# Miniprotein binders against q96jn8r1131to1294: the designs that were tried, part 149

Target 1, 164 residues: q96jn8r1131to1294
Amino acid sequence: TLEFLENHGKNILLSNGNRTATRVASYNQGIVVINQPLVPQLLVQVRIDFLNRQWTSSLVLGVITCAPERLNFPASACALKRAAWLLRGRGVFHNGLKICEKFGPNLDTCPEGTILGLRLDSSGGLHLHVNGVDQGVAVPDVPQPCHALVDLYGQCEQVTIVNP
Key: E = the ipSAE of ESMFold2; O = the ipSAE of OpenDDE; V2 = 0.75 times the mean of E and O plus 0.25 times the DockQ between their complexes.

## First folded at step 12 (miniprotein)

Design a47
Fold by ESMFold2-Fast, scan of step 12:
Structure a47 (fold): chain B 164 residues (1-164), chain A 83 residues (1-83)
Amino acid sequence: as target 1 above (164 residues)
Amino acid sequence: SKEEELFKRAEELAKRALKLLEKGDYWRAAYLYLFAAELALEAGNPELAFEYARKAIELAKKSGNEYLLKWAEDLLEKIKEEL
């Protein structure tokens, strides 16, 4: 079953059988990674449980191709300049470089209760799902193996893994 | 060998980029050509990397994507050093 890895950002507390991640301090140090590689057709979903409107920006999600079990996470996912494909706001980023200006909905404005999903198609294309709706191909090819990552940044202080 | 696997992967990415190009999906095709160029360079084939990077520049310009264009131009300069 899908769980968050015990290796995570310093401000994260895992609960609910490692299926809920809560950021308990500040606005950063909130990276979590799913315990299984994101293989083609596996849909990984998280629900936004709690937003703190004190902050402006919100969660980032995407994939990394480095091994996450013993990785020293940076303060934010945006600081990953290597082996990372991230969705932030409306942008798609590869290793800190914005490769698409407008993709899907603005992640900074998704309300509590939103379910966000990541899936690889059979060609290695990374898809974003929002409330069950496939937004299309965010990244045409992600090297494998890769791992789904969520950064509980800014507004987003809690997420829970949700079954399809 | 690892170099042969990288070369094969680069060719697969370039073929997929061509299919995207046929659909008019310029920025995604540019992205795949950029990855193909990086893999071809890593595989020890800077001539093939150069061809893919040039194609990525062309497609990044057609898509109006300044970020991919900058990446492609930077990669092309790096490839030229290996030629």
Scores: ipSAE 0.147, ipTM 0.572, lowest interface PAE 4.9, mean pLDDT 87

Design a48
Fold by ESMFold2-Fast, scan of step 12:
Structure a48 (fold): chain B 164 residues (1-164), chain A 83 residues (1-83)
Amino acid sequence: as target 1 above (164 residues)
Amino acid sequence: SKEEELFKRAEELAKRALKLLEKGDYWRAAYLYLKAAELALEAGNPELAFEYARKAIELAKKSGNEYLLKWAEDLLEKIKEEL
């Protein structure tokens, strides 16, 4: 069963059997991680539940390659540096650098109800799914083991894990 | 052996990179060539690692990708230590 790990950013509150994550303060300190490694063919999906349009940018989605269970999470996912491959806005990022500029939809403009998914293909390529539609390969070969993460940054104040 | 497995994976990645290159997907091809170069170096073949890294630099320049150029630069430093 997919759940968010109890180890998370300081502003997160988990509910609904650890399947819903709510950021209860500010705009940052909102990193959550899925409790199982992202193995090939596993599709991890989250639904955007609530957006606070007081903020400009929105959630970041991606994977980390370090063990998350006891990690002291930074204020934002971008500070994870070499350990993280991240989808932010329309960009794909690793270690503070942009890998790809125009990939998929702009995550800063996805409305409430949008379902975002992460999946590894059989070659270790990381895919983004948006409302059931595969956007293609965001990262051609991700180191394994890795774990799916969501950074409830800015506008995005709540997400819920949903089954395929 | 572990070295044989690493070498096989490096060749598989290079083959995938070539297919992407044929489609004009320069940055993804460069990414896979760099990964192949890392595995070739780990397998004890710095000459092959150098050839893959050189290919990746050319493709990274074509795609204007600073991330790939930085990775290639760092990897070439490691390859030089083994040559």
Scores: ipSAE 0.482, ipTM 0.780, lowest interface PAE 2.1, mean pLDDT 89

Design a49
Fold by ESMFold2-Fast, scan of step 12:
Structure a49 (fold): chain B 164 residues (1-164), chain A 83 residues (1-83)
Amino acid sequence: as target 1 above (164 residues)
Amino acid sequence: SKEEELFKRAEELAKRALKLLEKGDYWRAAYLYLEAAELALEAGNPELAFEYARKAIELAKKSGNEYLLKWAEDLLEKIKEEL
């Protein structure tokens, strides 16, 4: 069963059997990680439950290659330089570098109810799924083991893990 | 053994990059060559890292990806220090 890890950003409250994450303060300190490694063909999905338009940018999702169980999470996922591959806005980022300028939809404009998915293909390529539609390969090769991460940054104050 | 594993992984990434290049997927091929170059450098093979970084520059230019081009150029300068 997929759940969010008990180790998370300090502004996060977990509920619904650790399947719902709510950011209860500010705009940052909202990183959550899935409790199982992202292995090939496993589709991890989250639904955007609540957006606060007070903030300008929104959630970031991606993968990390560092062990998450006792990680001291930074204020935002963008601070996880070499250990992270992130989708933010329309960009794909690694080590502070934008490796693709325009990939998939703009995550800063996805409405409440959007279901976002992460999956590794058999070659280790990271895929983004939006409302069930595969957007293609965002990152051609992700080192393993890796873990799916959601940063409830800015506008996005709540997400829930969605089963297939 | 560690260096052998890094070298083998670099070769595998370069092989996958070549397949992407055959499909006309220039920016993803550039990315894999950059990863391969970093692994080759870590494995103690700056000559191979240089070849991969040069290929990444070519492909980043073809794809119009200025970010991968900057990474490739920066990496190439770092590799030159080890040659």
Scores: ipSAE 0.339, ipTM 0.721, lowest interface PAE 2.9, mean pLDDT 89

Design a50
Fold by ESMFold2-Fast, scan of step 12:
Structure a50 (fold): chain B 164 residues (1-164), chain A 83 residues (1-83)
Amino acid sequence: as target 1 above (164 residues)
Amino acid sequence: SKEEELFKRAEELAKRALKLLEKGDYWRAAYLYLLAARLALEAGNPELAFEYARKAIELAKKSGNEYLLKWAEDLLEKIKEEL
């Protein structure tokens, strides 16, 4: 069963059997990681439960290839400079470097109820799924093992893991 | 050896880049060639790294991806220092 790890950003509160993450303060310190490695064929999905529209940017999602169980998370996922592949807004980032300007929908504008998914294909390509629709390959090659990460940044104050 | 493992990984990435190129997927092919160039350089083969980086520049230009183009140009300068 998929859960969020107990090691998370300091503003996160886990509930619902560690399947719901809520950011209870500020706009940052909201990184959560799935408890199992993202292996090929596994579709990890989260639903956006609550958006606070007072902030301008929203959630970031992606993968990290470092072990997350004892990692000291930075205030935002965008500060990760190694072993990180992230989707933010419409951009795709590798270790803080933008590699694609415009991929998929703008994550800063996804409404409450949106289901976002991450999946590795058989070649190690990272796919984004939005409301069940495969957006294509965001990152052609992610080293393994890797772990799915969600940063409840800005507007996004709550997400819940949902089964396919 | 560690170098042989890096070399095999670089070759695998370059083969996958070629398949993407054959499908007209230029920016993703450029990204894989960039990864292949980095690994070839780390494996002690700057000549191969140079070829991969040049290919990445070509494909980044074809796709209009200014970010991968900048990365490829920066990597090419580092590779030249090892030649």
Scores: ipSAE 0.636, ipTM 0.844, lowest interface PAE 1.5, mean pLDDT 91

Design a51 (at its last look DockQ between E and O 0.03; V2 from the best seeds 0.00; counts 0 for: pae O 7.9 > 1.5, placed apart)
Fold by OpenDDE base, look of step 13:
Structure a51 (fold): chain B 164 residues (1-164), chain A 83 residues (1-83)
Amino acid sequence: as target 1 above (164 residues)
Amino acid sequence: SKEEELFKRAEELAKRALKLLEKGDYWRAAYLYLLAAYLALEAGNPELAFEYARKAIELAKKSGNEYLLKWAEDLLEKIKEEL
C-alpha cells in the first residue's frame, strides 16, 4: 500500500491511513515522501486537494535517492542539495540546480483536483503524468532506488495519494 | 526485444548493487536487487527474479529496514507463484 512516511516536514499532518498529507501551518516545511520506492512501470499519483491562492508557488514533485526514513527534511525541497530530482513550476532541478527550463505543465498553476503522477520506465526515465496522461520523460536515467517526494509548498496545502 | 531490454536492465542494476555492497551500503543494494527482481520477472525470467529477490531479502535484513524486508518477501512469494 502506498502511504506517506511518518518522517515528514514539521508542518505536515497525515490522515486517511497516511495517504493524505495536509500542511497545517505556514507555507513550507511540508515535504512528504511515499513509502515505496519507484519500480519500473509503477505509477505513483497524488491529487491536489486544496490550494490556498494566497501564495504564488505551489507543490514540488520529484524523487530522492537517499534513504527517506533517515532524511532530515529542510524547510523546502528546493533546499535539497543532494540526491534530488525535482519538478517545480515548469522547471526540472537536480540538487537545487535547474537542469531544464521548460517541461510539461506549470505545476504552480495546476488547479485543485489535478492528479500528478511519477513513473519510471524500463530505461530509468522518470515520467510525469498529469491527470493520467504521460507528459514524457522529465529526467532520463534517474538513479535507483528512488522515492517519490512531494513538497506541499506555497499554495498546495493538501494532497492525497490516489490509485491509477 | 522488450524482454531483452528488461533483462539487460536487471543485470545492470544487479551489478550496481554489487558495487554498493563493496561499500557496505546494504539498503541501496537491497533496493537495487529488488528492482532487478521486478524487471527480471517482467522479462519473463522468474528464476532470475527469484535469485535477485532472495538477495534483496538478505541485504534488507542486514540493513535493518523492515519495510524493505517485507516488500522483498512479498515479492518473493509472488515470484514463487510463477516458477
Scores: ipSAE 0.016, ipTM 0.300, lowest interface PAE 7.9, mean pLDDT 90
Fold by ESMFold2, look of step 13:
Structure a51 (fold): chain B 164 residues (1-164), chain A 83 residues (1-83)
Amino acid sequence: as target 1 above (164 residues)
Amino acid sequence: SKEEELFKRAEELAKRALKLLEKGDYWRAAYLYLLAAYLALEAGNPELAFEYARKAIELAKKSGNEYLLKWAEDLLEKIKEEL
């Protein structure tokens, strides 16, 4: 049973059995992590529930390879300078640096109701799914164990874990 | 042995990198060659590690990825110390 971990960003309120995360203040401090590591063939999916379109940027999606239970999360995922692979806009970022300009759809334009998924393939490649459709390998051979992360940044104010 | 396993893994990564290169995916190919170079070095084959690191540098340049280029160049300097 997938849930968001109780250790999360300061502005997050967990609800719905810890399957829903809401950013209740400001534009940042919205990092949440799934409560178990990714394993091959596990598809972690979240639905975008609520967006405030007054902001230009939106959620960040990705993985961290350090243990999340005791981390002191930064204000935003882009400040993670170690052990992080992130999808933001159309870019792929590693440890805070852009490594790919374009991969998959632009996350900043995804509407409410979009279902975003992460999984590892048998070679350790990180895949993005959008509304059930595999977008391909974002990052080949990610170190394991790794943990799925969502940063409810800017536009994104609520997400819910959903079943595939 | 551990060395045999590391060498086999390095070759697997290099073969996967070649497939990505054939598709024009330069930064992902460079990343896999970089990983292969680390494994070859750990396997006690610094000459092979050097060749993989040079490929990573070439492909990082072609992709325009300064982060990967710096990373691969730093690794190449480390490998030279073992030659």
Scores: ipSAE 0.039, ipTM 0.547, lowest interface PAE 7.0, mean pLDDT 89
Fold by ESMFold2-Fast, scan of step 12:
Structure a51 (fold): chain B 164 residues (1-164), chain A 83 residues (1-83)
Amino acid sequence: as target 1 above (164 residues)
Amino acid sequence: SKEEELFKRAEELAKRALKLLEKGDYWRAAYLYLLAAYLALEAGNPELAFEYARKAIELAKKSGNEYLLKWAEDLLEKIKEEL
């Protein structure tokens, strides 16, 4: 059973058995992490429940390889310069360095109801899934153990973990 | 040893990069060669790191990936300091 860790950004409120994360203030301080390591073939999925179009950019998702249970989260995931592989907008980032300009759909424009998934293949490649459709390999090699991370940044104020 | 493990990992990444190259997946192959270069350098083999970084530059150019190209060029310059 997948849940969001109780260690999260300060603007997050967890509900629904720690399966729903709501950002209750501002536009930042909204990082959440899945409670179990992302092991090969495990598909972790979140649904976008609520968007506030007051803001221009939206959620970021990806993986971190540091231990998340006691991590002091920065205001936004893009501030992570250590052991972080992130998808933001259409870009793919390794420790804050862009490695791909246009991958998959623009995350800043995904509507409410979109289901976003992360999965490692048998070679350690990180895949993005959008509404059940595999977008391909976003990052060819992610060290293990790693944990799925969602940053409820900007427009995205609520997400819920959904089971495949 | 730690060095032996790093070498093995670098060779594994280079082998995977070669398979991606065979499929025409140039930018992902470039990324794996970049990681292999770092591991080779950490393992104390700047000559191997140089070869991997040069391959990453070639593939980043073929893919039109300016970000990986700059990263590979910067890494190659650092590797030259160890030669």
Scores: ipSAE 0.779, ipTM 0.895, lowest interface PAE 0.9, mean pLDDT 92
ESMFold2 (binder alone), look of step 13: mean pLDDT 90; pTM 0.905

Design a52
Fold by ESMFold2-Fast, scan of step 12:
Structure a52 (fold): chain B 164 residues (1-164), chain A 83 residues (1-83)
Amino acid sequence: as target 1 above (164 residues)
Amino acid sequence: SKEEELFKRAEELAKRALKLLEKGDYWRAAYLYLLAAWLALEAGNPELAFEYARKAIELAKKSGNEYLLKWAEDLLEKIKEEL
């Protein structure tokens, strides 16, 4: 079954059989990673459970190609300048370099209850799904193996893994 | 060899970029050509890397993607140092 890894950002508390991640302090140190590689056709989904409007920006989603079990996480996923493909706001980033300005909905404005999904297609393209709707290919080629990452940054203080 | 593996990967990415181009998907095609150019350069073929980087610049301009354009221009300068 899909779970968040016990190796996570310092401000994260895992509950619900490691399927719910809560950021219990500040606005950062909130990176969590799914316990299994994102293999083609596997749809990994998280639901936004709680937003704190005290902060302005919100969660970051993406994949990393480094081994996550013993990774020393930075304060923010955006600090990852190697082996990271991230969606932040409406932007798509390859190792910290923006490759697309406006892709899909603005992640900073998704309300509580939104279900966000990541899926790898057979060609190695990374797809974003929002409330069951495929937004298309965010990153055309992701090296494998890769691991789904969620950064509970800013407004987003809680997410839960949900099955299709 | 490692060079053969890099070369084959570069050609596969370029092939996929061409298919995206045929569908009018310019910025994603530019991204794949950028990856192909980098791999061709690492494989020791700066002439092929130059051709792929040139194509990435053209497609980044067509898509209006200033970020991929800057990346492609920076890579082209690096490739020129190896020619």
Scores: ipSAE 0.774, ipTM 0.890, lowest interface PAE 0.8, mean pLDDT 92

Design a53 (at its last look DockQ between E and O 0.13; V2 from the best seeds 0.00; counts 0 for: pae E 8.5 > 1.5, placed apart)
Fold by ESMFold2, look of step 13:
Structure a53 (fold): chain B 164 residues (1-164), chain A 83 residues (1-83)
Amino acid sequence: as target 1 above (164 residues)
Amino acid sequence: SKEEELFKRAEELAKRALKLLEKGDYWRAAYLYLLAALLALEAGNPELAFEYARKAIELAKKSGNEYLLKWAEDLLEKIKEEL
């Protein structure tokens, strides 16, 4: 069963059998990681439940390739300098550095109810899905094993793991 | 052996990079050539790694991707230490 890992950002409260993460303070300290690595060809999805439009930026979505159970998370995912492949806004980032200016939709404008998905293809390519629709290959080869990460940053105050 | 596995994977990545290049996807092709160079270097073949890194630099320039260009140039300098 997919759940958010108990090792998470300081401002996160887990609920709904650890399938729902809520940022309960501030705008950051909201990193969560799904407890099992991505399985090739299997889609992992989260729904954006609540947004606060006071902020300009919203959630970050991606993967980490290091063991998440003992990792000390930074205040925001953009500060991850190792083993991280992240989608923020329309950018693709590797270890905190932007490697692609524009991919897929702008995550900062996704409304409540949007379902965001990650999937590894058979070649190790990382795909983004939006409301079930494949947006293509964000990163053409990601090391495995890797775990899905969500940073409930800025606008994003709650996400829930949902079945495909 | 580990060397043979790394070498074969480097060749596979280079073939995939070529397919991306044929579609005009310069930054993703450069990225795969960078990975191929890393694998070739790890496999103990710095001459092949140099060839892949040079290609990655060329494609990073075409894509205008300063991050990949810096990464590829740094990798090339590392590879030269083993030539």
Scores: ipSAE 0.012, ipTM 0.472, lowest interface PAE 8.5, mean pLDDT 88
Fold by OpenDDE base, look of step 13:
Structure a53 (fold): chain B 164 residues (1-164), chain A 83 residues (1-83)
Amino acid sequence: as target 1 above (164 residues)
Amino acid sequence: SKEEELFKRAEELAKRALKLLEKGDYWRAAYLYLLAALLALEAGNPELAFEYARKAIELAKKSGNEYLLKWAEDLLEKIKEEL
């Protein structure tokens, strides 16, 4: 069963069998990690449940290749300086460095109800899915094992893991 | 060390890229060189990263993949900041 780990950002409250993450304070400290590592052809999806329009930025989505149970989470995913491949806005980031300016839809403008997915292909390419549609390879040859990471940042105050 | 491991991984990807090139797979080769550039940069070797990124750009052009080309070019600019 896919769940968020108990090791999470300070402002996160887990519910619904740890399948729902809610940021209950401020705009940051909202990182969560999914318990099972990504394996080829497994589609892991989260739904944006609630957006607070007081803020401008929104959730960050990606993967980490370090042990999530021992990770000391920074206030935001963009502060991760190792073992992190992240999608923020339309950009792709590796360890805080923007490596691509324009990929897929703008995560900052995805509305409530949007389902975002991550999937590894047989070659280790990390695919982004939006509402079930494969947007293509965001990151090639991601090291394994890796875990899906969601940063409930800015507008994004709640997400839920959903089945394909 | 961490840097040594990253460097090793970068070289491994570059080797794999060469094998793909032998098969005429410019797209995937470009991807691997791009990733190699990222790892080299993280390993503290911007000079090597620069070379890998240049290869990624070259092969991206050959592949006709505009997305990958833009990605590689963006990375090259970031690498230049570290030189």
Scores: ipSAE 0.017, ipTM 0.272, lowest interface PAE 7.5, mean pLDDT 90
Fold by ESMFold2-Fast, scan of step 12:
Structure a53 (fold): chain B 164 residues (1-164), chain A 83 residues (1-83)
Amino acid sequence: as target 1 above (164 residues)
Amino acid sequence: SKEEELFKRAEELAKRALKLLEKGDYWRAAYLYLLAALLALEAGNPELAFEYARKAIELAKKSGNEYLLKWAEDLLEKIKEEL
């Protein structure tokens, strides 16, 4: 069973058997990580439950290659000290460097109820899924082991892990 | 050895980049060549790193990806210092 790790950003509260993450304060300190490595063919999905549209930017999705159980999370995923591959807005980022300007839908405009998924293909490419639709390869090669990460930033105040 | 392992990984990435080129997927191929160049440089082979970085520049230009182009150009300058 997929769950969010007990180690998370300080503004996160876990509920629903660690399957729901809520950011209870501010706009940041909202990083959560899935409890199992993202292995090829595993589709990890989260549903956007609640958006506070007073903020401009929204959630960030991606993977990290460091061990997350003891990681001291920064205020935002974009400030991670170790290797991170992130999807933010329309962009794809490798350690803060934008590698693709426009990939998939704009994550800042996805409504409540949207289901976002991450999956690794057999070649190590990272895919984004939106409401069951594969958007293609966002990152062509991700080192393994890697761990799926969600940053409940800005608008996005709650997500829940969902099965396909 | 570590150098042989890095070299082998660089070659694997370059092979995958060639397959992407066959499909017309230029920016992803450029990204893989950039990774291959970094691994070749770490393996102590700046001549191979130079070839991969040069290929990444070509493909970044072809894809119109200014971010990968800037990264590849910066990496090429760093590689030149090791030659």
Scores: ipSAE 0.796, ipTM 0.902, lowest interface PAE 0.7, mean pLDDT 91
ESMFold2 (binder alone), look of step 13: mean pLDDT 90; pTM 0.903

Design a54
Fold by ESMFold2-Fast, scan of step 12:
Structure a54 (fold): chain B 164 residues (1-164), chain A 83 residues (1-83)
Amino acid sequence: as target 1 above (164 residues)
Amino acid sequence: SKEEELFKRAEELAKRALKLLEKGDYWRAAYLYLLAADLALEAGNPELAFEYARKAIELAKKSGNEYLLKWAEDLLEKIKEEL
């Protein structure tokens, strides 16, 4: 079964069999990683459980291609300058470099209850799914193996892994 | 060899970029050409890297993607140093 790794940002508390991640302090230090590689055919989904509107920006989603079990996470996922492909707001980022201005819905405005999914297609393209709807290819080629990452940044204080 | 493996991967990315171009998907095609150019340069083929980087510039301009355009222009300057 899919779980969040015990190695996570220092403001994270895992519960519900490591399937729920809560950021218990501040606005950052909220990176969590799925325990298994994102392989083609696997749809990894998280539900936004709680948003704190005190903050302006929100959850970041993506993948990393480095081994996550002992990685020293930065305060924010967007500070990762290598081996990271991230979706933030409407932008797509490759190792901290913006590669697309507007992709999919604005992640800063997704309400509580939204289910966000990541999936690799047969060509290694990374897809974003929103409430079961494929938004298309965010990144055309992601090296494998890679791991799904969620950064509970800003507004997003809790997510839960959900089954397809 | 390692260089042959990098070269083959660069060619695969370029072929996939061409298929995206056929669908009118210009910025994603530009991104794949940028990856292909970087791999070709790493494989010791700056001539091929130059061709891919120029294609990336063309497609980044066509898609209006200023970010990929800057990456492609920066990479092209680096490639020119190897020619």
Scores: ipSAE 0.730, ipTM 0.872, lowest interface PAE 1.1, mean pLDDT 92

Design a55
Fold by ESMFold2-Fast, scan of step 12:
Structure a55 (fold): chain B 164 residues (1-164), chain A 83 residues (1-83)
Amino acid sequence: as target 1 above (164 residues)
Amino acid sequence: SKEEELFKRAEELAKRALKLLEKGDYWRAAYLYLLAAERALEAGNPELAFEYARKAIELAKKSGNEYLLKWAEDLLEKIKEEL
C-alpha cells in the first residue's frame, strides 16, 4: 500500500497510517515523498484537504531520482536544482530550469477536494492527472528509479493519498 | 562501456524525439534532443552532440519555447569547446 515516507520536511506531521500529511507551521518545510518508486502503470494520487488562503502560492508536485529515505530536504522543492522534475503553478521544471510555461491547470488555484495524480507511461513520460483526467505528458522522459514528491507549500496545508 | 551505454541512450532519446517531431510536438521533441545532446557529449561524441543541439535549437524556435532555446544555446557553446 502507498504511504508517505517517515523522512519528510520538518513541518510535516503524518497521520492516518502515514497516508495524510499536514504542514503544522509556517509556509515551507513541507516536502513528503511516496514510499514506493513510481513505476509505469502505478497511479499515485493525493487529495487537497485544506488550503490556507493567507498564502498566495500552493503545492508543488513532481518526482525525484535520488534516494529519499535519508535525503536532507530543503525548505522548498523549488530549491532542488538536481535530480528533480517539478510542476509548480502552470510551469514544468527540469532540475530547476523551466521547460514549459503553461501546462495543465494552475496548481496555485486548485480548490480543496482536487485529486492530483502522477503516472509514468510505458515510455517514461510523466503524466499529471487532475480529478481523474489525464492532462498529458508534462515531462517526456524521467530517469528511473524515481519517486513521487509533494511539497505542501504556501496555501496547501494538508493532503491525503487516495487509491484509484 | 559506460561511454557505449551513454551513446545508446543518446540514440534512443533522438529516436523518440523524431517520433514526437513527426506528430508535430515541437517543444517535447526539442527537450528530448537536448537530453540526447547531453548524453552524446558525456559519451565523448561532441560531433553527434552538436547535431542534436542544433536540432533542439530549430525546434525550440518553432515552438516559441524561450527556455529550451536558452538551454540549447548554452549547451551548443559548451559542445563547441570540445570540438
Scores: ipSAE 0.710, ipTM 0.868, lowest interface PAE 1.1, mean pLDDT 92

Design a56
Fold by ESMFold2-Fast, scan of step 12:
Structure a56 (fold): chain B 164 residues (1-164), chain A 83 residues (1-83)
Amino acid sequence: as target 1 above (164 residues)
Amino acid sequence: SKEEELFKRAEELAKRALKLLEKGDYWRAAYLYLLAAEYALEAGNPELAFEYARKAIELAKKSGNEYLLKWAEDLLEKIKEEL
């Protein structure tokens, strides 16, 4: 079963069998990681449960290739400059470098109830799924093993892992 | 050897980049050529790294991707130091 790891950002509280992550303070320190590697064809999905519109930017999704059980998480995923491939707003980032300006929908405007998914294809391409719709290849090649990451940043204060 | 493994990885990435290029997917092809150039440089083959980085510059320009262009130009400068 998919769960969030117990190693997470300082402001996170896990509940619902470690399948729901809630950021209980501020706007940052909200990184969570899925408990098993993102292997090809595995679709990891999270639902946006609660948005606090006090903030302007929202959640970040992506993958990391470092061992998450021992990782000292920074305040935000965008501070990860190595071993991280992230989708933030409409941008795609490779180890802190923007590699694409406009990909998929704007993550800063996705409403509550949106289901966001990450999947690797057989060639290591990272796909974003939005409400069941494959947005295409966000990153053509992700090193393995890698782990799905969600940063409950800004507006996004709660997500829940959902199965297809 | 480790260098042979890195070299093979560079060649595989470049091969995949060529397939994307043939489909008109310029910015993703540029990205894969950039990775191929990095692996080739790490494998101790700056001549091959140079060729891949030049290809990445061409494709980044063609796709209008200023971010990949900057990465490719920075990488090309680094590669030139090893030539």
Scores: ipSAE 0.589, ipTM 0.826, lowest interface PAE 1.6, mean pLDDT 91

